# Designs tried in a protein design chat: VH-VL binders against UPF0304 protein MJECS11. Part 24

Target 1, 168 residues: UPF0304 protein MJECS11, of Methanocaldococcus jannaschii (q60310)
Amino acid sequence: MLSKIERLILANQYKILKILENTSEYDEIIKILEEGYEIFYDEILGHIFDELPESEGQFVLDILSFYDIVVEPYKQKNPNDHEIINHPYSYFKGFDGNSETKYMAFVRFLIEDQKKFSFVAKYAKKTDNFNSHFPMLDKYRKMVELWESKYNKKYDLKREEILDILNA
Below, E stands for the ipSAE of ESMFold2; O stands for the ipSAE of OpenDDE; V2 stands for 0.75 times the mean of E and O plus 0.25 times the DockQ between their complexes.

## First folded at step 15 (VH-VL; framework fv_prolgolimab)

Design t6 (from t1 with heavy chain E101K; at its last look DockQ between E and O 0.03; V2 from the best seeds 0.00; counts 0 for: pae E 14.7 > 2, placed apart)
Fold by ESMFold2, look of step 15:
Structure t6 (fold): chain C 168 residues (1-168), chain A 119 residues (1-119), chain B 106 residues (1-106)
Amino acid sequence: as target 1 above (168 residues)
Amino acid sequence: QVQLVQSGGGLVQPGGSLRLSCAASGFTFSDYWMYWVRQVPGKGLEWVSAISYSGRSTYYADSVKGRFAISRVNAKNTMYLQMNSLRAEDTAVYYCATEYKDWYYMDVWGQGTLVTVSS
Amino acid sequence: QPVLTQPLSVSVALGQTARITCGGNNIGSKSVHWYQQKPGQAPVLVIYRDSNRPSGIPERFSGSNSGNTATLTISRAQAGDEADYYCQVWDSYTYVFGTGTKLTVL
């Protein structure tokens, strides 16, 4: 998986760290990289995870935007609409921390680090910091697909259109 | 009217196999997650398995993982539980259920199917 | 699988209030659902998300959830309320059911 160029760059970076920290701690890592001992690459790369694909990142942004821009402001302006307020999917519950970990981590990054989605962010305590504890991808996919195909992802949805998407 | 109708139970010996069926009517089956829950006679409820609306995601209790396989055929409005390598402790009434109006709880239940694993 | 702890049985006089508890570590941070089951029948949902009643469930049924205890409350108990009651949460991939409580109306 590492090219010769990638190995050279990493080995040189560890040589720089060795000098800056005046330590021999990196000597083994440097040998692994320079000599190409693939069986040990996980010692160096094990904490680097695969990318979340751009399309999946956009999907997460879409479902968060639906809740933050459409559903939550609607609920704030219509506090007596108990059908929507008490709907099973009335608020963003997050993703399953065990089977959808990358999605949950991305949600936490968007809310905690980037401080986006302020209406959704208020549910952090209720949702165990957006760990839904059950797979949500299929449900959110149906909601976003309906929102896209039937309503062109518009934000100024009428009540019946919001309910239609929640029931997707 | 909304219904889940189950079939496929019976008596098998340890190590045997059975397939349970759950046929749905009165709602759009392909929009719903489906579940299996079992109950040992005289005991409490135990969740067994879940399947996403598309069938792409499946989940299992630790006690059945690797032995049971949940599946669905949306064109037939039917969910299945393939039960392999059955053990005496798998003896139970098996219910199928769906999240009709809300998630993370079961609103519509089937009538239950008895599975007995005994020599 | 972990199991939520419920008392084995609870008795209530006709017309009085019954309370059935469901104990779990930090259960107050989870949504708790309650099911009623009569002999030979499938369970019926009576409370969802701590305190909400499905349509068709009498207002005599109510629920609360805080700390380490969720409680199902049945006011003005009737003979028809005699059943087994189970709490349920979602926890780490699984639906976790309580141990069950037999409610007897005296």
Scores: ipSAE 0.006, ipTM 0.470, lowest interface PAE 14.7, mean pLDDT 87
Fold by OpenDDE, look of step 15:
Structure t6 (fold): chain C 168 residues (1-168), chain A 119 residues (1-119), chain B 106 residues (1-106)
Amino acid sequence: as target 1 above (168 residues)
Amino acid sequence: QVQLVQSGGGLVQPGGSLRLSCAASGFTFSDYWMYWVRQVPGKGLEWVSAISYSGRSTYYADSVKGRFAISRVNAKNTMYLQMNSLRAEDTAVYYCATEYKDWYYMDVWGQGTLVTVSS
Amino acid sequence: QPVLTQPLSVSVALGQTARITCGGNNIGSKSVHWYQQKPGQAPVLVIYRDSNRPSGIPERFSGSNSGNTATLTISRAQAGDEADYYCQVWDSYTYVFGTGTKLTVL
């Protein structure tokens, strides 16, 4: 899976770490890379995830923006609107930790690391740190699509427009 | 302290145009939706148009769609209603209004402006 | 599209309770607002979201909404309460006003 050049680069990186940290803990990894024992690559690369494509990243930004900029401010201004407040999708539920892990992780990064989407951040506890435990991609895609196609991705939405999107 | 002061209106012939203005004071203009409501003398209230915070979202009653245009300049704390292709049935007192607390009602009203469309 | 039906007129004796109804199909599922309008004046919001009273509105004014009828109740009616009253809802991207009720205080 890794080219000789990639293996060389990685091995050299670990050799540098070995020197800097004055440790032998990387010797096995270096050996695996130099010898090309592919069966052990997962032990080295397992924490490197597949890329989240730009379009998918943008999608996550969009759905979070919808909740953070449109839905949450509305609820704050209209606490007595029980239909919206109690709507099953009136709050951001996160993504499924089993089947949508990349998306969930990206949400956590945006909120926890970048400190973005502060109005959505409050749902961390309610949603098991944005693990919905249920696939949400399709629902969010429908919502974003409707928001974009029918409402031109406007932030100034009326109640029924918000409701329409929530019902997507 | 919160006030809406209207201007414009008057007498116009059918097919003519008028521009109404509504100047707001006493509140953060850009944080509220604005509305136009009209009333034929001796008759009930009829919603005409609504505009969102930034002006990016506009709404119209079917009776005025394609003829009236609502707009706002937040830097001037002013909302406008451009009325084109006026008809006799457009004759009414026009009120501007704002929703100050919750959505979908008008809690502050202007003093009203009479628009008369007659030949 | 929805029609909000109000009685044309309601009469109440001074100091008594007036009730103005606003009928609409399943209006109880919507938020109803009420306006008072005196001759030559702009409307004034007296009740919003069914039963909430704006600041400055007397406690004599109250509202309810259930089923197919919203009701504005004016207790201890005063001469100054004589006016036209309108209910209002938002529906399908439009604002709908009731037909209006003239309240006479006797």
Scores: ipSAE 0.017, ipTM 0.578, lowest interface PAE 7.0, mean pLDDT 92
ESMFold2 (binder alone), look of step 15: mean pLDDT 90; pTM 0.903

## First folded at step 16 (VH-VL; framework fv_prolgolimab)

Design u1 (from t4 with light chain S31N; at its last look DockQ between E and O 0.02; V2 from the best seeds 0.00; counts 0 for: pae O 2.6 > 2, placed apart)
Fold by ESMFold2, look of step 16:
Structure u1 (fold): chain C 168 residues (1-168), chain A 119 residues (1-119), chain B 106 residues (1-106)
Amino acid sequence: as target 1 above (168 residues)
Amino acid sequence: QVQLVQSGGGLVQPGGSLRLSCAASGFTFSDYWMYWVRQVPGKGLEWVSAIWYSGRSTYYADSVKGRFAISRVNAKNTMYLQMNSLRAEDTAVYYCATEYEDFYYMDVWGQGTLVTVSS
Amino acid sequence: QPVLTQPLSVSVALGQTARITCGGNNIGSKNVHWYQQKPGQAPVLVIYRDSNRPSGIPERFSGSNSGNTATLTISRAQAGDEADYYCQVWDSYTYVFGTGTKLTVL
């Protein structure tokens, strides 16, 4: 769990906050950390989650980039391409909020906080704010793997290449 | 009829505040992103601010960031622009608008409201 | 941020064809929309997605977009076409408007 050094750092930070905010609300947290009452550490750490690995973050960036840079602009320029427009994977549906929660949360952060992927963002209402309510990881991995292996993750994809990836 | 009706303009001293209103009718307001666009008299159109259909996210031009606040109350079918710390260069006609038929272009506009900031 | 450059003014004789340009680096890869604004009025959409007309816009309004230039074309110009015209793209949650062109019908 927390090392003695980690507890010292946290306790000192709460002491600084106590002074800056002129409050006594941190007194108990400081004592928990200094005296080492491990049963209460979850109250301090409960808002800190495990990291999303760099490779998984890159994977989410890749699938969002594919939709935002390649698919959505193509659809706007080609409104009569019904095979792509009506494709089951024609738009980014998000991730399952129950079983893929970290991925869904990262999508929401990228769109709402970082203000990225603005074409994808227009699907927020349709997708229940990118909660697909169905596991999407396996499908998106197949799409990204094909895009990388066959097309070197290029953005200037032709129609047939887009369709090939959607069908992965 | 799909319509946006604006109110709330006027004359204000530099450093002052105004709140603009944009009342929607003839469509399901909560389904639509809303926008503010301004135009200095005799000059071109300048996008000012945007808000999601839900009000969950907002966007601002750099020239107004930190001074203006866009909001909406979907139960009242009304969008607002709170303008604080007003400057002479904020003098313009302010339009509200929405993307009614499809995204990425504004096909429904309010009538415009003049805001004059004079020192 | 990117600037959509339009000529300051364009003149056209009654019954002739007017062309208003909108310049931007690789604008042909984007969807360009056009608005007409008469004095004292809100803008009105006249072309969307490069070349499509909203309901109620006469067939004499048309548009094209390729390379670095989008063009609004008004055939058989009428006195009522005298207005300011703006091109527009959407990018990164924002609306980017062209500099505007005053069309004068002579």
Scores: ipSAE 0.633, ipTM 0.850, lowest interface PAE 1.7, mean pLDDT 93
Fold by OpenDDE, look of step 16:
Structure u1 (fold): chain C 168 residues (1-168), chain A 119 residues (1-119), chain B 106 residues (1-106)
Amino acid sequence: as target 1 above (168 residues)
Amino acid sequence: QVQLVQSGGGLVQPGGSLRLSCAASGFTFSDYWMYWVRQVPGKGLEWVSAIWYSGRSTYYADSVKGRFAISRVNAKNTMYLQMNSLRAEDTAVYYCATEYEDFYYMDVWGQGTLVTVSS
Amino acid sequence: QPVLTQPLSVSVALGQTARITCGGNNIGSKNVHWYQQKPGQAPVLVIYRDSNRPSGIPERFSGSNSGNTATLTISRAQAGDEADYYCQVWDSYTYVFGTGTKLTVL
């Protein structure tokens, strides 16, 4: 449901677009909004995705930070640590494009659009642009939870602490 | 009461070897990081080495890397520092220490052991 | 690699407040620990993780850490507070001690 104010704002925006683009293609949308035909709102708002809650956004930032700031630098400094290097979770795998699409999309936004997490960015091809093709949310949650609860979200972790988190 | 009691040390010639021991009591030894820190008389503290719970991971200051070896026998509640190829600049009081919270500090210290390297 | 810089000496009158600084690049982003060492004795942890006191350490001891400076504050200084004080951090898999400060109580 949209409030009258929201409908008015959106209708006005489409009226502006109508004028700017010199087109009548928005007339139906304007009518739907002004008359309040809610059944058609999905057609108007279909390209607006549900929000990724702040806590979930922060979670994604946290797990990416762990990999980018903690794991990757460690691997670089310790290339002979085969236990860490060959650990199945020693690199960020992304999120499942089927069941974790919002998370995957947010990762792509952070890395591709905002150019953040440069050390993780190199895994784009390896991970099919951070599509893990397998649910990873629970694994990452356990990792972040352990990182926070046991290690106080420290960035300067010891080897065994890193391994402990990877094994979460 | 938590306690660390050190032994070993003494006088040795350059190029010689010594082994220090640190016996722990009053706590579950195997659950905690252990450390060696040294201090030249009249000078500051210098971290020497650290060892993980099981001894699986060890860390060394660059100044002693390749010459010193830290180890522990949890069944004996004892940590060791094998010092080889000793140099005059290794002369110092050596302290063992432990950490309870795993936040990279030393909250219990041994009494110290003097190591003198001199010809 | 990292260097923690402390003043060589600090003097404080009995009953007054002493402040010992520990300088380091972006040290505020790290946890700083403080040790007290009296002549002929092993160091004693007096502050851990910037501002926490171990059991048995008087409330007169406090710590702060921000920006490029960590500070150990000793209020109502007593004669028994005369000692060397060292800050310490963990950095890049190395334990780093400050240069040490001799506190004199006048």
Scores: ipSAE 0.047, ipTM 0.658, lowest interface PAE 2.6, mean pLDDT 93
ESMFold2 (binder alone), look of step 16: mean pLDDT 89; pTM 0.907

Design u2 (from t4 with heavy chain F103W, light chain R53K; at its last look DockQ between E and O 0.02; V2 from the best seeds 0.00; counts 0 for: pae O 9.9 > 2, placed apart)
Fold by OpenDDE, look of step 16:
Structure u2 (fold): chain C 168 residues (1-168), chain A 119 residues (1-119), chain B 106 residues (1-106)
Amino acid sequence: as target 1 above (168 residues)
Amino acid sequence: QVQLVQSGGGLVQPGGSLRLSCAASGFTFSDYWMYWVRQVPGKGLEWVSAIWYSGRSTYYADSVKGRFAISRVNAKNTMYLQMNSLRAEDTAVYYCATEYEDWYYMDVWGQGTLVTVSS
Amino acid sequence: QPVLTQPLSVSVALGQTARITCGGNNIGSKSVHWYQQKPGQAPVLVIYRDSNKPSGIPERFSGSNSGNTATLTISRAQAGDEADYYCQVWDSYTYVFGTGTKLTVL
């Protein structure tokens, strides 16, 4: 449900678009909003996705930070550490495009649009642009939880600490 | 002081077998990679094999893969190189080495062991 | 897989600076290590991770790595520096040594 104020604001915005684009294609939308035909709101708001809560956003930032700031630099500095290098979770795999779409999309936004986490960015091609095609949320949550609870979310981790987190 | 002492080697006919040993002291043997590197007299260095601290992971140069086997007994602070189906081109001084300080490099070396494969 | 190319030999006058190069495609993106080997002896690590010196290695030894070339520099060359020098990298789960350079101190 939209309030009258929200409807008014949206209607006015579409009226502005109508003028700017010199088109009548928004007339129906304007009418729907002014008259309050809620059944059609989904057609208007369909491209507006549900929010990714702040805590979940922070979680994604945390796991990416772990890989970008801790794991990747370690691998670069310790190429002979084959246990870490060959660890199945030694690289960021992304999120499942089917069940974790919002998370995947947010990762893509952070990396592609905001150009963040440059050391993780190289895995885009390896991971179908960070689509793991397998649920990864629980694994990453365990990793971040361990990182925070046991290691105080510090970035200067020792080898055994990194391995412990990867094995979470 | 960190030290690696090698033993074994010698003269063997083509197709024969030898086992090299490398005894470690002065450090926690079980915590570090171990390596074999060989050198044909008058030639350069060639990496032969590597073994993870637990012995679970082993790596080989293509030239020795399937013929050589690296292993370690941490309780004995000793690493081994079992060399089977030896060829003339395997003739070299074999060195054991370890990454004591970092994971980048081989910073401690044994004294070397000569292996001669000749009919 | 990668090939590390070194000059066969380098000569340096006593007290002068010697430079030994190690060439490889985009070697600058890798960590390069250097070993010194004297006749009848095992190799000795003299530089690790491009420019770091192990304990006991003289300050005269230094290293750099950029682009397609890593360089070992030996300043104020001494007679005792005469040896073979090898660069080394890790790549594709293998350890690759350079072809080696014989340094002669004149």
Scores: ipSAE 0.006, ipTM 0.559, lowest interface PAE 9.9, mean pLDDT 92
Fold by ESMFold2, look of step 16:
Parts: C-alpha cells; structure tokens; sequence
Structure u2 (fold): chain C 168 residues (1-168), chain A 119 residues (1-119), chain B 106 residues (1-106)
C-alpha cells in the first residue's frame, strides 16, 4: 500500500511533529513506518479516502445548482404552484448514506464548509442532513442528463421545463 | 404564544466583551434557524449573524467576522451572541429573530437589547 | 450581496395612497418582504413573498414586485401608518434589508 519513499516521507513528518509537539505519542507510528509493519498501516491512513472523481463532483454540483438556482427560487416566486411544490422530487433529498456515502459527504462539505447552495441548505432538517435513506443517483442522473441534453443546462427555465426535468 | 425574550445588553468600553441572550418559548426551538439583526439608533436594519436549527453551521456579516460568535443551547431554548473586541460602530439595538411561519422572512422578533460601546 | 435602495422619506395625506419603492437589479425575480417599524419597537412583518399579508395586517396594505422595483402600497393612509418601512430579500444565508423609508402621514 505504501512505497519505501512514501514510508520515509511519512516517518520523517511524524518525527518533525514529535519534536514540534514535544511528545512521544508518534514513536509507535514511526516504528511501524520505518520497519514496514503493513498490518498497521490502516491506523495511519484510515481517515484518507479515495478521491471522488472530477466528473462525479461536477454531477453533484449540477444537481445542487438545479435545485438551488432554478427550483427553489421558482417555488418562492410561485407559492401556489402546487404541482411543483408538492412534486415528489420538489426539493433536493440528498444521497443515501449507506450506498452513496461519498456523494452525501460532498454535499455536506459544499453546504457546511464552503457555505454554498443556501436555498437547498434550508432542507437540512427535513432531509436528515441530506441523507435520503434510499439510492438517488439514478434519478439525479436522469434529471441532469435531460437538463443538459434538452435544455443545455440553462437556468432560465420555464415552468413546464422545470416539471419536465423533475419527471425525468 | 410564540415569544423571544432578550437580555444581556449594556455599556461596555472599546475592546471589551459582552454576551447577549435570546430565550425562546411557545415553539419547538430546535426546529428553527435563529438570527441576530442590529440597528444603530436612527439608522437602518443590518443583519449580523445566523445559526442553523442544530447549531452545526453559523454565518456572520463581514463587519463582525472573527469578533462575534453566535451559539445556541437547544436544551435551554436559548441563543447567544458573544461579542468580543467591541468597537464604537457596534453600538446598536440588537434583535434576535426567527422564521416561524415559513423560511426567508422574519416574523418573530425579540424586544431588542441596547449595546453601547464608548470610552 | 444585493443592494436594496429605498427613498429616504415619503409623505402622504390622510386618506390618500402611499407607495414605497425598493429598487434592486432584477428584484422581480426574487421574493420581497416588508417590515413596519414604529419608534422604540421591533420590526413587524407586513408583507411576505411580494404580495401576501400576515394575519392581522389591514386590507389597505398591499405589495407588488416586478422588474427592478418592488412596491409597498398603503391605501387610505392613517396616522397609525406613520413608521419606518424596510424591504428585504434572503440571499446566500443572509438577510438583506433595504435602506429604509420614513413614511410621514400629513
């Protein structure tokens, strides 16, 4: 999992931290890395996860933008449009925390850390902090694909175009 | 009856600190985002800070970032504004408020608390 | 954040119609809310989402929002309508208030 060069770099970093913090708490980690005790590498790397691919990150940005820029402002302006307001996909439900964990985590990062998508953020309590508790990827992909292919991802969508995407 | 009752204002010197309190009653406090708005006497309304229903996320006007800290204790039905490094321009009546009927507008306000920052 | 510009003051004769404007770029695409504030008191919501009235707000209060201007209209102005009025939008986690208008009833 770690090359000799990677182990050398990490061991040196922990030696620096040991000195800066004046602590012995890194002595075991240094030995694990220098002597190559692979069974314990997960203790060191367990909080570093695989990347979310750029295309999947863009997909999440797209579906959030659709709700935040198009749907939620439309609903505020048209409070009596019950077909859209009561639509099953009227608001962004999040992603499944069990099977779509990386997507849910990225949504939380975008909203909480980057402070983006403020209209979507209002649904945090209703959506269990954007954990939909069932898979949403297929539905959101259909929505984004239709929005892109039929409407060129325009934000100035008419009512029927919004409804078309929600029904995708 | 839905109500917000404020306390904690007063006179403080520049560079000093003060903590404002906003106690809620008549509704499920932990369901609602909370806000602070201030008003310099004779001037307009200025939004100061916001906090999520849970307290997980907070937001601040640029003029107070790094000096003010909004917080809440849902078990006590109370929101706070910790104001540090106070300046003369922070002199204002401070209101707490919430979005009770629906989001994006404040329909429930506290009575206001005067904070005076002077030498 | 958007800047919401209001006239500093508006005067109206008793029984006449007052109009208070709130200017902003493309404000007609946003939901605009209005507050009344009397001296020494907290603001009170009088219009929400452009044209809706909360319970207890008289029929003579109305609102509209189109293009670059939202307008609060007070028909048959009464002495008790004399107050400061603020428009407001919500944007990017923040409340954006208009500059405020003092309504004087003559």
Amino acid sequence: as target 1 above (168 residues)
Amino acid sequence: QVQLVQSGGGLVQPGGSLRLSCAASGFTFSDYWMYWVRQVPGKGLEWVSAIWYSGRSTYYADSVKGRFAISRVNAKNTMYLQMNSLRAEDTAVYYCATEYEDWYYMDVWGQGTLVTVSS
Amino acid sequence: QPVLTQPLSVSVALGQTARITCGGNNIGSKSVHWYQQKPGQAPVLVIYRDSNKPSGIPERFSGSNSGNTATLTISRAQAGDEADYYCQVWDSYTYVFGTGTKLTVL
Scores: ipSAE 0.727, ipTM 0.892, lowest interface PAE 1.0, mean pLDDT 94
ESMFold2 (binder alone), look of step 16: mean pLDDT 89; pTM 0.899

Design u3 (from t4 with light chain N52Y; at its last look DockQ between E and O 0.70; V2 from the best seeds 0.00; counts 0 for: pae O 4.7 > 2)
Fold by OpenDDE, look of step 16:
Structure u3 (fold): chain C 168 residues (1-168), chain A 119 residues (1-119), chain B 106 residues (1-106)
Amino acid sequence: as target 1 above (168 residues)
Amino acid sequence: QVQLVQSGGGLVQPGGSLRLSCAASGFTFSDYWMYWVRQVPGKGLEWVSAIWYSGRSTYYADSVKGRFAISRVNAKNTMYLQMNSLRAEDTAVYYCATEYEDFYYMDVWGQGTLVTVSS
Amino acid sequence: QPVLTQPLSVSVALGQTARITCGGNNIGSKSVHWYQQKPGQAPVLVIYRDSYRPSGIPERFSGSNSGNTATLTISRAQAGDEADYYCQVWDSYTYVFGTGTKLTVL
């Protein structure tokens, strides 16, 4: 649901677009917003993703940091550590595009748009651009929780500590 | 066999533009990062640019930011380097390269193409 | 930003061992790669990730990386090893090459 103020703001924005583009294509949208026909809001807002709360954003940053700063560098330095290299969670798989869409989108934004986490970036193609096609939130949450609670979120982790987190 | 074949380059006046091409074969082009590296004759190697799988993400050396644009057309197995506002110091042999095994190094190189910026 | 410093030149007698160093602050924490370049040719990767050889690279080529120095070692040097050698790392979304070393085989 949109407040009257929100509807007014959005309607005014579309009125501005109407003028700028010299078109009537926004008339219906303006009417929907002014009249408050909520049933049609999804058609207007469909391209607007659900908010990712600050805490969840931080969570994503944390898990990406773990992989980018801890796991990936370790793998590069220890290519013969097959236990870590072949660990099912030794690489960042992204998030589920169906049930974790806002997380997936944020990852894509961070990596492709902000160009962060380059060590993780190489998995974009292998992971369908970080669409894991499987819920990953719970697993990552456990990993981050363990990383924080047991290892004080330090980046200089020993092999066994990395493995412990991967097994979380 | 993995191969990169370059084209383009040549002589251009300062302030001019050139476009380099790098055609890839022997591998799934869209699965790999691509790179440009240049070398002034008789000097060392200098990384110029890198491009993401889809071409959406690009990276540049500070020396070429705002002037060079790396791009790729995966359907054509080709990478490009658009060089604008060329300077004398841009004179170099330019190599395209790809990272075939792991990220952050270049294990396949093109034959190089000479770019000469001179009045 | 990081600077990788290499000796300008290294000489080695035929059949002897050449060592080319690549210095950088805490370079041991990074993966170092090495390239060989002969005159008029494109560089060729000879060592990646500190110590691993691509297919086709002789076992005579080896690498190590620790502390502030990475080293490319070429044992049983051959005339064909005469070339320029460059170390390389990734750092802060940039790719940094060493200054290069000319290896002369005597």
Scores: ipSAE 0.024, ipTM 0.622, lowest interface PAE 4.7, mean pLDDT 92
Fold by ESMFold2, look of step 16:
Structure u3 (fold): chain C 168 residues (1-168), chain A 119 residues (1-119), chain B 106 residues (1-106)
Amino acid sequence: as target 1 above (168 residues)
Amino acid sequence: QVQLVQSGGGLVQPGGSLRLSCAASGFTFSDYWMYWVRQVPGKGLEWVSAIWYSGRSTYYADSVKGRFAISRVNAKNTMYLQMNSLRAEDTAVYYCATEYEDFYYMDVWGQGTLVTVSS
Amino acid sequence: QPVLTQPLSVSVALGQTARITCGGNNIGSKSVHWYQQKPGQAPVLVIYRDSYRPSGIPERFSGSNSGNTATLTISRAQAGDEADYYCQVWDSYTYVFGTGTKLTVL
């Protein structure tokens, strides 16, 4: 899983940390890396995730943009439109933290670190910080596909066009 | 009764520090974003800082970034503004506020606390 | 961040209609809110989302927002309407207030 060069680099980094922190807590990790005990690599690497593909990153940006630029501003100006306001998909619910973890993490990064999508951010409490607790990918893909194919991803959508996308 | 009660404030020299407090009652404080807004005497309203319902994220006006720190302790129903490296232009009445009925506008305000920065 | 420009002052005779403007580039695409502030007091919300009144605000307060201008309208002006008025938008995690207008009732 790790090349010899990668193991050497990591072991050297832990040796440096051992000296900087004046600790023996890294001695076991250094041995694991130097001797190549692969069964324990997940204890060292478990926080490094696979990449989110560019196309999936763009997909997340698209669905967030739809809610932040189109739906939420519409709802502000039309607070009596109960069909849209009470729609099951009226607000961005996030992604499932168990099966869609990389998407949920990317949403949190976009909102908290990049400080984007400020209207969507207001739903952080209601959505358990954008953990929907059920799969959302298929629904959002249908919404974005319809928005793109039928409306060319325009932002100046009419009421019926917004509702059409929410019902996708 | 939904209420925000402020304390702190006073006179301080340039370079000094003050801590403002905003105590909430009559609502579930941990559900609400909180804000600081200031007003130089005789001038308009200026947004200063915001904090998420959880305290997880904070935001600052450029004029105070790096000098002011907003915080909250939800168990105490209280928000704070730590003001460091104070300047004469920080002299203002400071209000805490929240979005109670719905987002994007402030419908509940504290009574205001005067901070005067002068030698 | 948008700059929301208001006239410094507006005067209205008792019983007449006052109009206070709030100018910003394409402000009509945003939701505009209005606050009344009397001396020594915290601001009070009088209009939200362009045109809606909170409970307890008289129907003679109304609002509109289109193009580059939002307008607060106070019909049948009363002495108690004399105050400072601020428009406001919310964007990018921040509150943006207008420059403020002093309404004088004559």
Scores: ipSAE 0.713, ipTM 0.882, lowest interface PAE 1.3, mean pLDDT 94
ESMFold2 (binder alone), look of step 16: mean pLDDT 89; pTM 0.905

